Miniprotein binders against q9bqp7. Designs and how they scored, part 123

Target 1, 240 residues: q9bqp7
Amino acid sequence: VPQNWFPIFNPERSDKPNASDPSVPLKIPLQRNVIPSVTRVLQQTMTKQQVFLLERWKQRMILELGEDGFKEYTSNVFLQGKRFHEALESILSPQETLKERDENLLKSGYIESVQHILKDVSGVRALESAVQHETLNYIGLLDCVAEYQGKLCVIDWKTSEKPKPFIQSTFDNPLQVVAYMGAMNHDTNYSFQVQCGLIVVAYKDGSPAHPHFMDAELCSQYWTKWLLRLEEYTEKKKNQ
Key: E = the ipSAE of ESMFold2; O = the ipSAE of OpenDDE; V2 = 0.75 times the mean of E and O plus 0.25 times the DockQ between their complexes.

## First folded at step 10 (miniprotein)

Design wb33
Fold by ESMFold2-Fast, scan of step 10:
Structure wb33 (fold): chain B 240 residues (1-240), chain A 103 residues (1-103)
Amino acid sequence: as target 1 above (240 residues)
Amino acid sequence: SERIKRLEELAKEILRLVEELRKITDDPYVLYLLDMAELLAEFALYAAKRGDLEEAEELLKWAIEYLEEAVEIVKKLGVSPEIIERLERVLEEAKRTLEELRK
């Protein structure tokens, strides 16, 4: 049990639609501060096992591709992910900002991959929106909050190349989702409650994306693990 | 040596458990945990062949931890209690074997 336990859900909030809720999805800009981001906390508290696996994966990739090839590979993965998120924000936004055709074509496989998931997504409440946990003092930028198959979810879009996935980015995905959820549920910029998560892994070759739905109980379990990582980060920072 | 042979046998047993678990789940996070356990067990085989027993033992310990987490999740996803009980018994045997090898 974490020493500084705090609940993931806010008993003062409801997941039901409120008439006062804005008709357009919220997009609160991320204001950088000395407050750590979810990504920073997770990166600085990787287990010895995660660090070992990441280093071995890196060594294997460098052996296969060379140092320059590895840098090109990782840069391409980053660029593809960025463009995939931009396309999803455009698709889910009420006012789509049209991207250049060539840019959209570059990520066509990933977009094809998620088509069947998107059919089940509605009631978008937030897109590329900043969250801050005012009590636990961390920030994040979530991808999407929307209803998936009738349940309000924090949705995290991931890209993966089936043969050679980024090991590190896959392992902490559930922790990232619940960290955003807990922050949003206690952030004064939001009025609703989210109790479910969804991780969607899209594939470059257009193979059907894999949805990983996280119900309230599973979110609570991962929330405990997130609190332990946050506690570890805080202790590490005190000793710097 | 006998210890190298036993570490290799344990690593192969872990790899068999990974394949068995892959047949009973489609959960992407569980599949990720299984990929990690497979990678660790394969590296443990290489370490054992090089005579690095301490590294091999540590890698196998990590592989078992990943499998334990995978089994707990699969248990919650509604796999039959009989299958779960068998998997838990095999993992306990693997843990015991590793403890004996470490003395």
Scores: ipSAE 0.006, ipTM 0.244, lowest interface PAE 10.5, mean pLDDT 80

Design wb34
Fold by ESMFold2-Fast, scan of step 10:
Order: structure tokens, then sequence, then C-alpha cells
Structure wb34 (fold): chain B 240 residues (1-240), chain A 103 residues (1-103)
């Protein structure tokens, strides 16, 4: 339990629709700054188990593919993820320019995978938008804020090669979502309250994506874990 | 729904098993498998609460698979046979419960 505990939810904000809410989804650009990002904090505070698994995975992949093959593989995975996010932003955004740029982005197996989830998504309020926690001094770039089955959620889109949740990036995903949520709830650029999270894992072969919904109680549990990681990051930085 | 209550109780049982296994091993790979089982069981609880029973059942199946792998590894690491035998029985009961709920 940290001595300097901060709430994830802002009691002064509502999660209900407001007439003053913008009709176009917000897209605040991420500014380069000395303030740490959510991903930086998580990368610098990985558990011993995460570090061991990452190193073992790298060694095994290099053995199988060679050093150049490993670099090509990781580059390809990154590119596929980037294209998936661009396609989703295009689908969910009223901006015609995005749809005109890359027709091929809309025809991937990953996009087929999320079709049934997208049917339950409405009321998009933010896309690829920067958040900053003004008191705790961290920043992030969230994928999407929208209603999922009638509940306002921070939605994080993930890609996976296999239908079963896999070793890479899964453990920290809930921490990432609640970190963005807490930042948005205390960011003056936003006026609404988010209390729920959604992690959507899309599959390359078009198999139905898995929605991992996080209610307010689960978000509060992971918020406590995020605060501990942020505290660890801050202490580690002071001792460098 | 009685089915929802049973799925929630199964998920809670899995979370209890994860905590128990964490006390008997410091193997980093096993601890990762336990982290995965915990995450999947928590997501299964949320799926059950919102009425996505098929999703909850699939997530619990994966959580049990991660726990089965963890138990097999700690069995080879010289943990007490009595503890392993009990854990294997509890996992078989959980697996059987899930199969009954899926029917």
Amino acid sequence: as target 1 above (240 residues)
Amino acid sequence: SERIKRLEELAKEILRLVEELRKITDDPYVLYLLDMAELLAEFALQAAKRGDLEEAEELLKWAIEYLEEAVEIVKKLGVSPEIIERLERVLEEAKRTLEELRK
C-alpha cells in the first residue's frame, strides 16, 4: 500500500454523455518530453520472471532464425501491429483522409478477427490520443476511448499470431490500460470519466478476437499495482 | 444464474491455486505460468459477470492448462510428492467441473 496513494477515478467527473462533449473524436498529439511514458515505466520495472522469459525467447528465436532473421521477424511483427492500429483508427474515425491512404489495411485477418467486437463499439470519444497524469507526472498514448456494450472504456487493441493468449505483452496489458485511464481522468484536456477497460486480442488467421473486459473493481486492483511500478521507477531513477 | 456462480467459484479456486503454487517455487518460468493463469482467471470472472459464458469457459480452460504445465515442472524440481498429488487432484476436479459446465 503506497503512502502517497492516488485514486484512479475523479469524483468530479461523470461517465455519462454530456452535451458539451465534442462530436469528433479527440486526438491530442504526444509531445516529446522528459516526463516518462507508461511503456518506459513498465519496461524499466519488469519483474525477474519477465526479464528471464524475454531473454530466453530472444535466444531461442535467434537460434531458429539467425540474428538477421530475428530482426526481420520482429520488424514484421511491429509493422503488422502498426498497420492494424491504423486500420482501426480509419474504421472508427470520421476522417476521410485516413481511409483514402491505405485500402489494404482494411483487408487483414486481424480486421476480420475484430468485426464482432466492433459491432458492440460506439460513441468514440478519443483515438490515438495523448494523456498525461498532471499530479503523478507520466504520459501515454492510448488507442481508443469508446462505449463497449454501453460502457465507456479505454480500449487497447492487441495482435497475436495464435488464438490462445501468449507470453509476450499480455501481463502488463492491464497495467497499461489502467495507467492510461488514471491519466485521462486527471488530464485537463478531457472532461469525461472512464471507469472500465477493454483489451481486445485480434488473431492473424481471422479467428474471433477475445475481449478482456475490466470493470471498475478490477481496474482499481490493477491501478494499485501500476502505482507500485511507478514508485519503483521513480526510486530507481533517483538512485542512478 | 447458478452457472455464473459456478464459473466465478471455479475462477476463485484457480486464483487460490496460483497463490499456493507461488509459495512453493521461485522458478522464473513457473512464476510466469502462474502470472498467466491469474490474469486469465481474472478476465474469466469479468466475462462471467457480463454474461459471456462461452468466453469465461475458454479463459478458464487456458488458465487450467497453464496451471497443469506449472505443476508438471515443479513435480520435476523435487517438491514434496504429497503436495504435488493434492495439487493434481484439485486440478483434475477443476477440469471436471469445467467440462460439466460446458455441456
Scores: ipSAE 0.012, ipTM 0.468, lowest interface PAE 8.5, mean pLDDT 81

Design wb35
Fold by ESMFold2-Fast, scan of step 10:
Structure wb35 (fold): chain B 240 residues (1-240), chain A 103 residues (1-103)
Amino acid sequence: as target 1 above (240 residues)
Amino acid sequence: SERIKRLEELAKEILRLVEELRKITDDPYVLYLLDMAELLAEFALDEAKRGDLEEAEELLKWAIEYLEEAVEIVKKLGVSPEIIERLERVLEEAKRTLEELRK
């Protein structure tokens, strides 16, 4: 049990649209670097086993691709992920002005992969927006908050190609989503409640993306695990 | 044990190099590499204190590999040649120290 337990959901907020909700999705810039980010907390609290698995994967990839080939591979994965997120923000933003160059981003395999998911996405409330949990002292930059099949979700877009990079384990992805959720639910820059999560894994070859839906009960379970990781990070930092 | 103290000293030097590199870059991928090097060096300190010298040495080797990649990327980003030369020198000294400890 976490020593600094705090609830993920805010009982004073609703997930229903109301008059105070902006018609344009929120996009609050991430500015603070003293307060730890969700990704830093998760990376700094990886288990020794996870680190060994990541290193063995890296060595195997280097054997296959060579050192320069591996560096090119990882650089390309990072770039493609960035471009994918930029394209999704453009598609989902009602205020986005698409240029001819930007329109060509819509032709990528990753965008084709998510088309069937996007058909079920509506009521976008936030895009590429900063969240901060003032009480628990962490920050994050979430991808999207929107309704998926009628349920308001924190949506996290992931790109996948063979072989997958292990920059964050698949088990850490749910923790990232609930960390953003808990921060947003208690961040004064937002007025609504989010209780569900969605992790969407898009594929480079355009094959259908896999949606991983997290209901409120599952989010609460991962929230407890996130609080333990945050506590571990805080204790580690205090003792340095 | 002299070897335990030398491993702890090397891990602390790696942690200092991570801190120096963080001051000269805000590149997200480089920051990820530095976070990994920091984590590995901290695990190495833990294992050295437990008396598992072989595991501490392996963890430090991996930490140095992450730092080498970080320095190479920072070098391409146009950081002062004088700073890069100093960083490369410190990194080579760390590699030599680890090689000596393994023998």
Scores: ipSAE 0.159, ipTM 0.624, lowest interface PAE 4.0, mean pLDDT 82

Design wb36
Fold by ESMFold2-Fast, scan of step 10:
Structure wb36 (fold): chain B 240 residues (1-240), chain A 103 residues (1-103)
Amino acid sequence: as target 1 above (240 residues)
Amino acid sequence: SERIKRLEELAKEILRLVEELRKITDDPYVLYLLDMAELLAEFALDYAKRGDLEEAEELLKWAIEYLEEAVEIVKKLGVSPEIIERLERVLEEAKRTLEELRK
């Protein structure tokens, strides 16, 4: 149980579309500041098991690929993820005019992987947009806010080389999603309420992406865990 | 010393289960779970040898959880009931051993 609890949902907001909602998705730029990001908080509060597992994996990869090979591998993974996000932003932006470079991005296996998910996505409200929780003092950059099968969701796009059929296989991603959700629900730059999350894992070979839907109840459960991680981060920072 | 040997034996048993499961499935997600269980068990072995018992116990608990998930999936994929029953029995024995060592 977190010592300083704060609600994830804002009782003053509605999750229903309003006529006053902007016709183009919001894209608030992320400003560099001293306030920690969601990813920073999660990175600094990894469990001992998570840290050792990650270090062991890195050492094995370096032994297999060499120092330069490992650097190339990680750079390639990062670049693929970045291009995937850029392609999705282009696809989901209303009245987007695609250029030749955007057309090349659309041909990736990852984009083929998510085609069936995209058919159920509509009513895009925000893309690659900054969120800030003024009361809890953290910031983040979310991928997408849109309706998935009629439910307004914070949607997080992930790439993977192997299929992941269960939500529990997604490390810290549920915490990331609810952290963005709680921030957005209390951010004055946004006027709507989000109560659901969606983690979409796309596969390199074009195999059908796996959607991990999080209803309001599940989001509330992960929100409590996020508050504990945020509290741990704050305590560690005081002890520096 | 005796507790260290028991933890090492448990870690080695988990590694044997990983290899056995690899022989009966080509499912990419199950193989991922097995990779995770192997990594955790190997690290637990290292920690046990160094006398870091609490860390070893925690890592082995995670390894067993990954293996339990893997077994449930291969059971659903239609692997023979005889093989599944044996794997479930070994996992349950591993869980009991770990709980006894954590006391």
Scores: ipSAE 0.000, ipTM 0.175, lowest interface PAE 11.8, mean pLDDT 79

Design wb37
Fold by ESMFold2-Fast, scan of step 10:
Structure wb37 (fold): chain B 240 residues (1-240), chain A 103 residues (1-103)
Amino acid sequence: as target 1 above (240 residues)
Amino acid sequence: SERIKRLEELAKEILRLVEELRKITDDPYVLYLLDMAELLAEFALDAAKRGDLEEAEELLKWAIEYLEEAVELVKKLGVSPEIIERLERVLEEAKRTLEELRK
């Protein structure tokens, strides 16, 4: 149990649309400051076991690709992810914003992979938007907030060269999603409440993406685990 | 004791380099590399304090590898030549210190 427990959901907010809500998705810029990001907290609280497993994987890849080949492979993974997110933001933006759409970004296998998921996405409320939890003191940049099959979700887009049909294959991704959710639900830049999450794993070869839906109960379970990671990060930095 | 002190000092130097590099880059990939170097150096510092010299040395080696890649990338991003020169010099000193301690 976390020492500094705080609720993920805000009892003063609703997930229903408001007539005064903006007609275009929110895009609050992320500002660098002393407040830690969700990704930093998660990376800095990896276990020694996880780090050793990662380094073992790295050494195997280096044997296969060489030092320079591995560096190129790793940087390319980041570039592919960035391009995928840019394409999705373009696709999900309102029509007037899409007039500057880059056709090359829309032709990737990853975009083909998510087409069936996008058909179930509507009511986009935020895209590439910053969130801050003022009480718990952390920040993040979420990918998307939209309705998936009628339920308002924090949606996180992931790329993979291999299928990941089980949510357990992405152990920190659920923590990332609920961290963004909790921050958004308590961020004054937003007026609505999100209670569900969605992790979408897209594939390079265009194979159908796998959606990993998280209902309110599952989000609450992962929220407790996120609070423990945040607490661990805070204690670690106090002792440093 | 002396060897433990040397490893602790090296880990702290790596942590200082990470903080310096964070101030000069916004690149997400470079920031990822710096986060990994920081985590590895922190584990190395803990290992050194426990007297686990071999684990500390291996962790510091990995931390330096992440820092080397980070410095190469910020160099390509057009950061000041004076800053790059200093960073490369400190990294080479760290590498030499680790090699001496491992012998």
Scores: ipSAE 0.108, ipTM 0.596, lowest interface PAE 4.2, mean pLDDT 83

Design wb38 (at its last look DockQ between E and O 0.75; V2 from the best seeds 0.69)
Fold by ESMFold2, look of step 11:
Structure wb38 (fold): chain B 240 residues (1-240), chain A 103 residues (1-103)
Amino acid sequence: as target 1 above (240 residues)
Amino acid sequence: SERIKRLEELAKEILRLVEELRKITDDPYVLYLLDMAELLAEFALDAAKRGDLEEAEELLKWAIEYLEEAVEFVKKLGVSPEIIERLERVLEEAKRTLEELRK
């Protein structure tokens, strides 16, 4: 039970955007400040046991790939993730497409992997857009807000490759979604709210991506867990 | 003891390096490396305060390894040679301090 509970939903906001004008998906720029990001909170609240497991796995990978090989592998995982997100932003926002000479962004097993999901996505309202929770003091950069099979969702795109390093919050995907959702629902840059989430896990080999839908009740359950992680982060930083 | 104090000061120096590097770049991979170094240094501070000196030393070794990779990657990003030289000197001193403490 969090000490400083705060609701994930905002009763003063519509859970459906008013569709009366043509609109470009929102892209609120991320501003650097003292406020921690969702991913930083989640990474900084990893347990010591999780970190020891990661270091053990890292040692095993170094034995297989060599030290320089492992460094190249992990940096390439970050690059592939970045390219995947850039490609999805281009695909979902025709007005903000990258120059056509960047065709390598669109040639990816990950993009093939999500094609069947994209057929069910419509009404894109935000892409790669900053969110801030004023009261709880955290920020994030959400991937996408759109309708999935008729339900408005915060959509988070994830890549999966085997073996996969533990570079970010690989086990915290639902917490990321609800943290973005809660921030958006209480951010003055947005006029509407979202009550559902979607996590899409894409595969490098092009295998069909796995969607994981989160309804409002499930989002509320994970929201409580996110609040506990945020409290842990805040307490840790006060002791420094 | 004196060893505990020195391990705590080394962890704090690592944390200062992390913050300096964050001001230099927004590269996602570098930021990930810095976040790992920070977490490890914080665990090392806690271990040193508990008197778990072997754990603190190993955690600091890992933190330094993450910082070492971060500095090398920042060099690839075209950061000015003056800044790189400063970072490399501080990092090399941190490595020497840890080797002294592990003996």
Scores: ipSAE 0.657, ipTM 0.853, lowest interface PAE 1.2, mean pLDDT 84
Fold by OpenDDE base, look of step 11:
Structure wb38 (fold): chain B 240 residues (1-240), chain A 103 residues (1-103)
Amino acid sequence: as target 1 above (240 residues)
Amino acid sequence: SERIKRLEELAKEILRLVEELRKITDDPYVLYLLDMAELLAEFALDAAKRGDLEEAEELLKWAIEYLEEAVEFVKKLGVSPEIIERLERVLEEAKRTLEELRK
């Protein structure tokens, strides 16, 4: 059990999204501060075994692609991810805020991959918006808060070249989602609460994306794991 | 041993370099690289303290590789040439130190 237990859900907030669909999704800027990001916490609390596995994978990829080839590959992965998120933000934004849609951003296999998921997405409340958990002292930038199949979710979009049909194959992504949920549910900048998470794995070849829905129970389970990672991070940084 | 002490010092130097790089960029990719370098350097420091010198050296090698990539990427982002030159110098010194310790 985490020593610093904090609930993922805020009992003071209504579980019912207030019927006032904000006409414009929230976009709170991320502030540079000494507060660790969710990503930082998760990365800094990777186990030695996980690190060795990643490095072994890296070394294998370098052997296959060469050093320059691997750098290019990694850079392209990040670039493709960024472009995908930009395209999704553009798609999910109200038409009035549509900056000149670079039509080229919309012509990707990843966008094609998520089309069937986007059909079930409505009521967008936030896009690329910062969240802060003041009590637990962490921040994050969430991709999207919207209704998926009528349930308000924190949605996290991921790109993959390999099928990830199981939520377990998404590594620490479930922890990231619940961390954002917990922060948002206690962030004063948000007037509503989320009880569900959604990880969407988009594929480069345009094959149908895999939605990994997280109900309130599953979110609570991952929240406990997140709290443990956060405590580990906090303890690690006190000893430095 | 003197070797343990030198490995610990190298790990600490890498950690300092990570902190310097964090001050000059918020690029998510660079931050990823820096987090990896930091984690590896911390593990190296722990390995050195345990007397696992080979493990410490391997971890430091990986940490340096992440820093090299970070500096290269930051260079493309248009950071001051003077800052880049200083960072590259520190990184090269770290690499030399590691190679000396592996012998």
Scores: ipSAE 0.689, ipTM 0.874, lowest interface PAE 0.7, mean pLDDT 90
Fold by ESMFold2-Fast, scan of step 10:
Structure wb38 (fold): chain B 240 residues (1-240), chain A 103 residues (1-103)
Amino acid sequence: as target 1 above (240 residues)
Amino acid sequence: SERIKRLEELAKEILRLVEELRKITDDPYVLYLLDMAELLAEFALDAAKRGDLEEAEELLKWAIEYLEEAVEFVKKLGVSPEIIERLERVLEEAKRTLEELRK
């Protein structure tokens, strides 16, 4: 049990829509750099075993692609991920004009991969929106909050290549999702409760994306692990 | 003892370079490279303090490789040439220091 344990869910909030909810999805800009982000906390608390595994994977990739080829591959993974997220934001936005403007992005293999998941997504509440846990003092930028198969979820969109997935992009995805969830549930910019998560892994070749649904019980389990990582990060920074 | 102190100094130099690069860009790929370099340098510092010189040297080598890629990528983003030149000089000094210590 973490020393600074705090609940993930806010008993004062409901996951049901109400008349005061905005009709346009929320998009709060990320503004603070002194408070640590979820991604920085997770990256800075990787285990030594995880780091050595990542370096061995890199060495094997470099043997196949060459050093320049590996650098190009890695930078392209980040670029493709950014474009994928931009396309999804456009698709899920209620404004038709935005969707038409980004037509070239909408034709990617990743977008084809995710089509079957998107059919089950509705009631979008937030897109590319900043969250801050006001008590635990961390921030994040979440991808999407929407109903998936009728359940309100924090949705995290991931890209993957077969047979050579970028291993770094798969680390700690469930912890990232619950960290955003806990922050949003205690952020005064939001009025609703999220209790479920969804990680969607989309594939470059257009093969069907894999949804990884996280119910409230699973979210609570990962939340405890996130609190331990946040504690490790905080202690690490006090010693510097 | 002397070699341990020099490895610790090199790790701290790498950590300072990481912090300088963070002020130059907010590009997600570069920030990822800097986060990895920082983590590796911190593990190297811990290894040096434990007297594990081989592990410290390997971790510092990897940290420098991430920094090299970060500087090269930042150079492509159109950052001031004088800033790039200074960063490249500091990084080259770090590489030479590590090569000397590994001998």
Scores: ipSAE 0.323, ipTM 0.713, lowest interface PAE 2.9, mean pLDDT 83
ESMFold2 (binder alone), look of step 11: mean pLDDT 85; pTM 0.855

Design wb39
Fold by ESMFold2-Fast, scan of step 10:
Structure wb39 (fold): chain B 240 residues (1-240), chain A 103 residues (1-103)
Amino acid sequence: as target 1 above (240 residues)
Amino acid sequence: SERIKRLEELAKEILRLVEELRKITDDPYVLYLLDMAELLAEFALDAAKRGDLEEAEELLKWAIEYLEEAVEYVKKLGVSPEIIERLERVLEEAKRTLEELRK
């Protein structure tokens, strides 16, 4: 249990539509590099067990694919993920970019995989947008904020291959989502309240993507764990 | 030889418990904890087969810790008390088995 009192939800904010909310999704560029990012905090506070498992997975992959094969594999996974995110941003962007949306649609299994999820996504508020928690002093770049089945969510898009060559769920994904949520809820660049999260795991073979919905209660539980990781990061930075 | 077989049996029991927990929840954090436990148990099995008993015992200890956290989380998700009690009993038995093997 963290000793600091910092709520994930902002009592001064409403999740209801506001006339001052932009009709075009927000896309605030990530500009601050001295303030730690969510990704860096999580990377620097991995448990001894997480570090061990990551190293063992890497060794297993190198044994199977060879050194060059492993490099090509990881490069390809990164590129596929980047293209998937670019395609989703294009699909969810305003109709003013209609030609770009059509031309940039990724014609791969990943896009086919998320079709049924996209049918339930509407009211896009932010895409590839920077968030900052002024009080807790961290930043992040979130994928998407939109309504999923009528609930406003921070949505994180993930790609996965079958059979899965790594941990079946990306470790720390729930912590990443709630960290972005807490930051956005306390960032003056945004006027709305987000209380739910959604992690969408898309598959290369086109099989239906797996949505992992996080309600407000679950987000609050993950937020407590995120605060502990942030505290650990701060302590480590003071010492080195 | 006998101690190696007992460690392998414990690792397999942990893997069975992971599969049982996967059937009762889709919670992303619980699934993450189960993935960690599965990998640790698999590496423990490999360590036991190599005769590295100390490494196998430590890895199994970590796997059980992840499973304990998973069960605590699943309690909060509204799973029936009967299922939770059964899972806790199996985990307690696994902890006792490991403690005896580490002596």
Scores: ipSAE 0.014, ipTM 0.400, lowest interface PAE 7.7, mean pLDDT 79

Design wb4
Fold by ESMFold2-Fast, scan of step 10:
Structure wb4 (fold): chain B 240 residues (1-240), chain A 103 residues (1-103)
Amino acid sequence: as target 1 above (240 residues)
Amino acid sequence: SERIKRLEELAKEILRLVEELRKITDDPYVLYLLDWAELLAEFALDAAKRGDLEEAEELLKWAIEYLEEAVEIVKKLGVSPEIIERLERVLEEAKRTLEELRK
């Protein structure tokens, strides 16, 4: 159990929108500083199981593709993910900046994969927006906050390439989502409360994306696990 | 050896259980847990074939842990009690088999 427990939800906030809320989605820029990001905390506190599995996966891929082929593969996966996120931001935002890039990417299997999920997404409140937990001292850049089937969610978009399950950081996705949620709920740049999460896995071949919905109880359970990872990170930093 | 064959058999049993669970649920998080269990069992099978008993045993332990979490979630989703009881029995037998092999 966590030594320094802190609640994920803010009792002083409502999960209902206020008339005073901005009419356009928030996009607060992420500022580089010494405060750790959610991604860094998770990378620095991987479990023995996760480290072993990732190293074995890497070795298997290198055996299959060669070292140069593996580098090309990982670079391509990263680039595809970046373009997918840019396309989604363009689709969900009234902004015109990304529309020309999005026009070409709309032919992508990943965007085709996610179409049925997007039909259930509305009321976008934030896109590619920075969050900071002022008390627990961590930051993050979340993908999206919007209503999914009527419930306000922190939404995380992921790409997957079958038949290769779990390409890197997939298992920590629930922790990532609740870390962003807890930060947003206590960040003065935001006025609303989020209690639900959604992880959407889109497929390269255009097959229907899988939505993983996390209700408030499930988010609270993963929040406890996130607090443990954050405490482990803090302890490791003290011993440098 | 006999121990290697039993580890291979256990790995294959876990892979069969993964496929069975995939047929009874569409929950995306359960499917994630099943993908992890599948990878671990495949690596365990490879380790057993190479004669690395300690690695195979550790990987199978982890695969069973992911399957236990998957079954608990499926249980809460309202799958029939008979199916849940059978899945729990199979997992408990797998855990006992692994513990005996690790002695």
Scores: ipSAE 0.012, ipTM 0.323, lowest interface PAE 9.1, mean pLDDT 80

Design wb40
Fold by ESMFold2-Fast, scan of step 10:
Structure wb40 (fold): chain B 240 residues (1-240), chain A 103 residues (1-103)
Amino acid sequence: as target 1 above (240 residues)
Amino acid sequence: SERIKRLEELAKEILRLVEELRKITDDPYVLYLLDMAELLAEFALDAAKRGDLEEAEELLKWAIEYLEEAVEMVKKLGVSPEIIERLERVLEEAKRTLEELRK
């Protein structure tokens, strides 16, 4: 058990919508400071074994694509991910856009991949919004908070290529989601409770995205693992 | 002892380069590359302190490779040429230092 255990859910909050809730999704800007982000904590607490596995994957890819080809591949993965997130924020935002939409963003295979998921998404409460856990001292930038099939979720959008997937641990994806959830549930900028998570894996070829739903019990299990990673990060930083 | 000290100093120099690059970009891919370089340099520093010179050298080599990609990416993102030139010079110095220590 983590030495600095703290509950993921806030008993003083409700997930029920109020008439007084904003009609537009919240978008709180992330402020740079000395407080670590969720992604930094997870990246800085990777095990030596995980890092060596990443380097072996990198070496295999370089053998197939060449060094320049690998660099192009990896930079394209991140660029496509960024564009995918931008397109989703545009699609889910009820605000009018002053700029002409980038038609290429809306016609990507990734956007086609998530169409069936988007039909089940409603009641968007936050988009590309900063969260901070005041007590545990970490911050994050979550993708989306919305109802998926009637349940309020922290939703994380992921991209994947077949047959050459970019290595991103599925283990860390659930930790990322619950870290955002726990922060939001205790962040004074938000007034509601989130108890569920959703990881959506979209495919470049437009094949149907895979939704990975996390109920409250599963979120609680991953929350304990996140607290252990946060403790590891804090100890590591204290000793530097 | 002297070689251990030199490897520790190189790891610390790489960590300083990572922090300098963090100040000039918020690109997700570049930040990923910098996070990897930082982690590898920290592992290298720990290996050097334990006297595991071969592991420290290998980890520093990988850290430098991530930094090279990061510098190339920020160069494409329109960061000041003067800053890029300075960072490239320091990175080349780090590479040369590692090669000398590996001999």
Scores: ipSAE 0.237, ipTM 0.657, lowest interface PAE 3.4, mean pLDDT 83

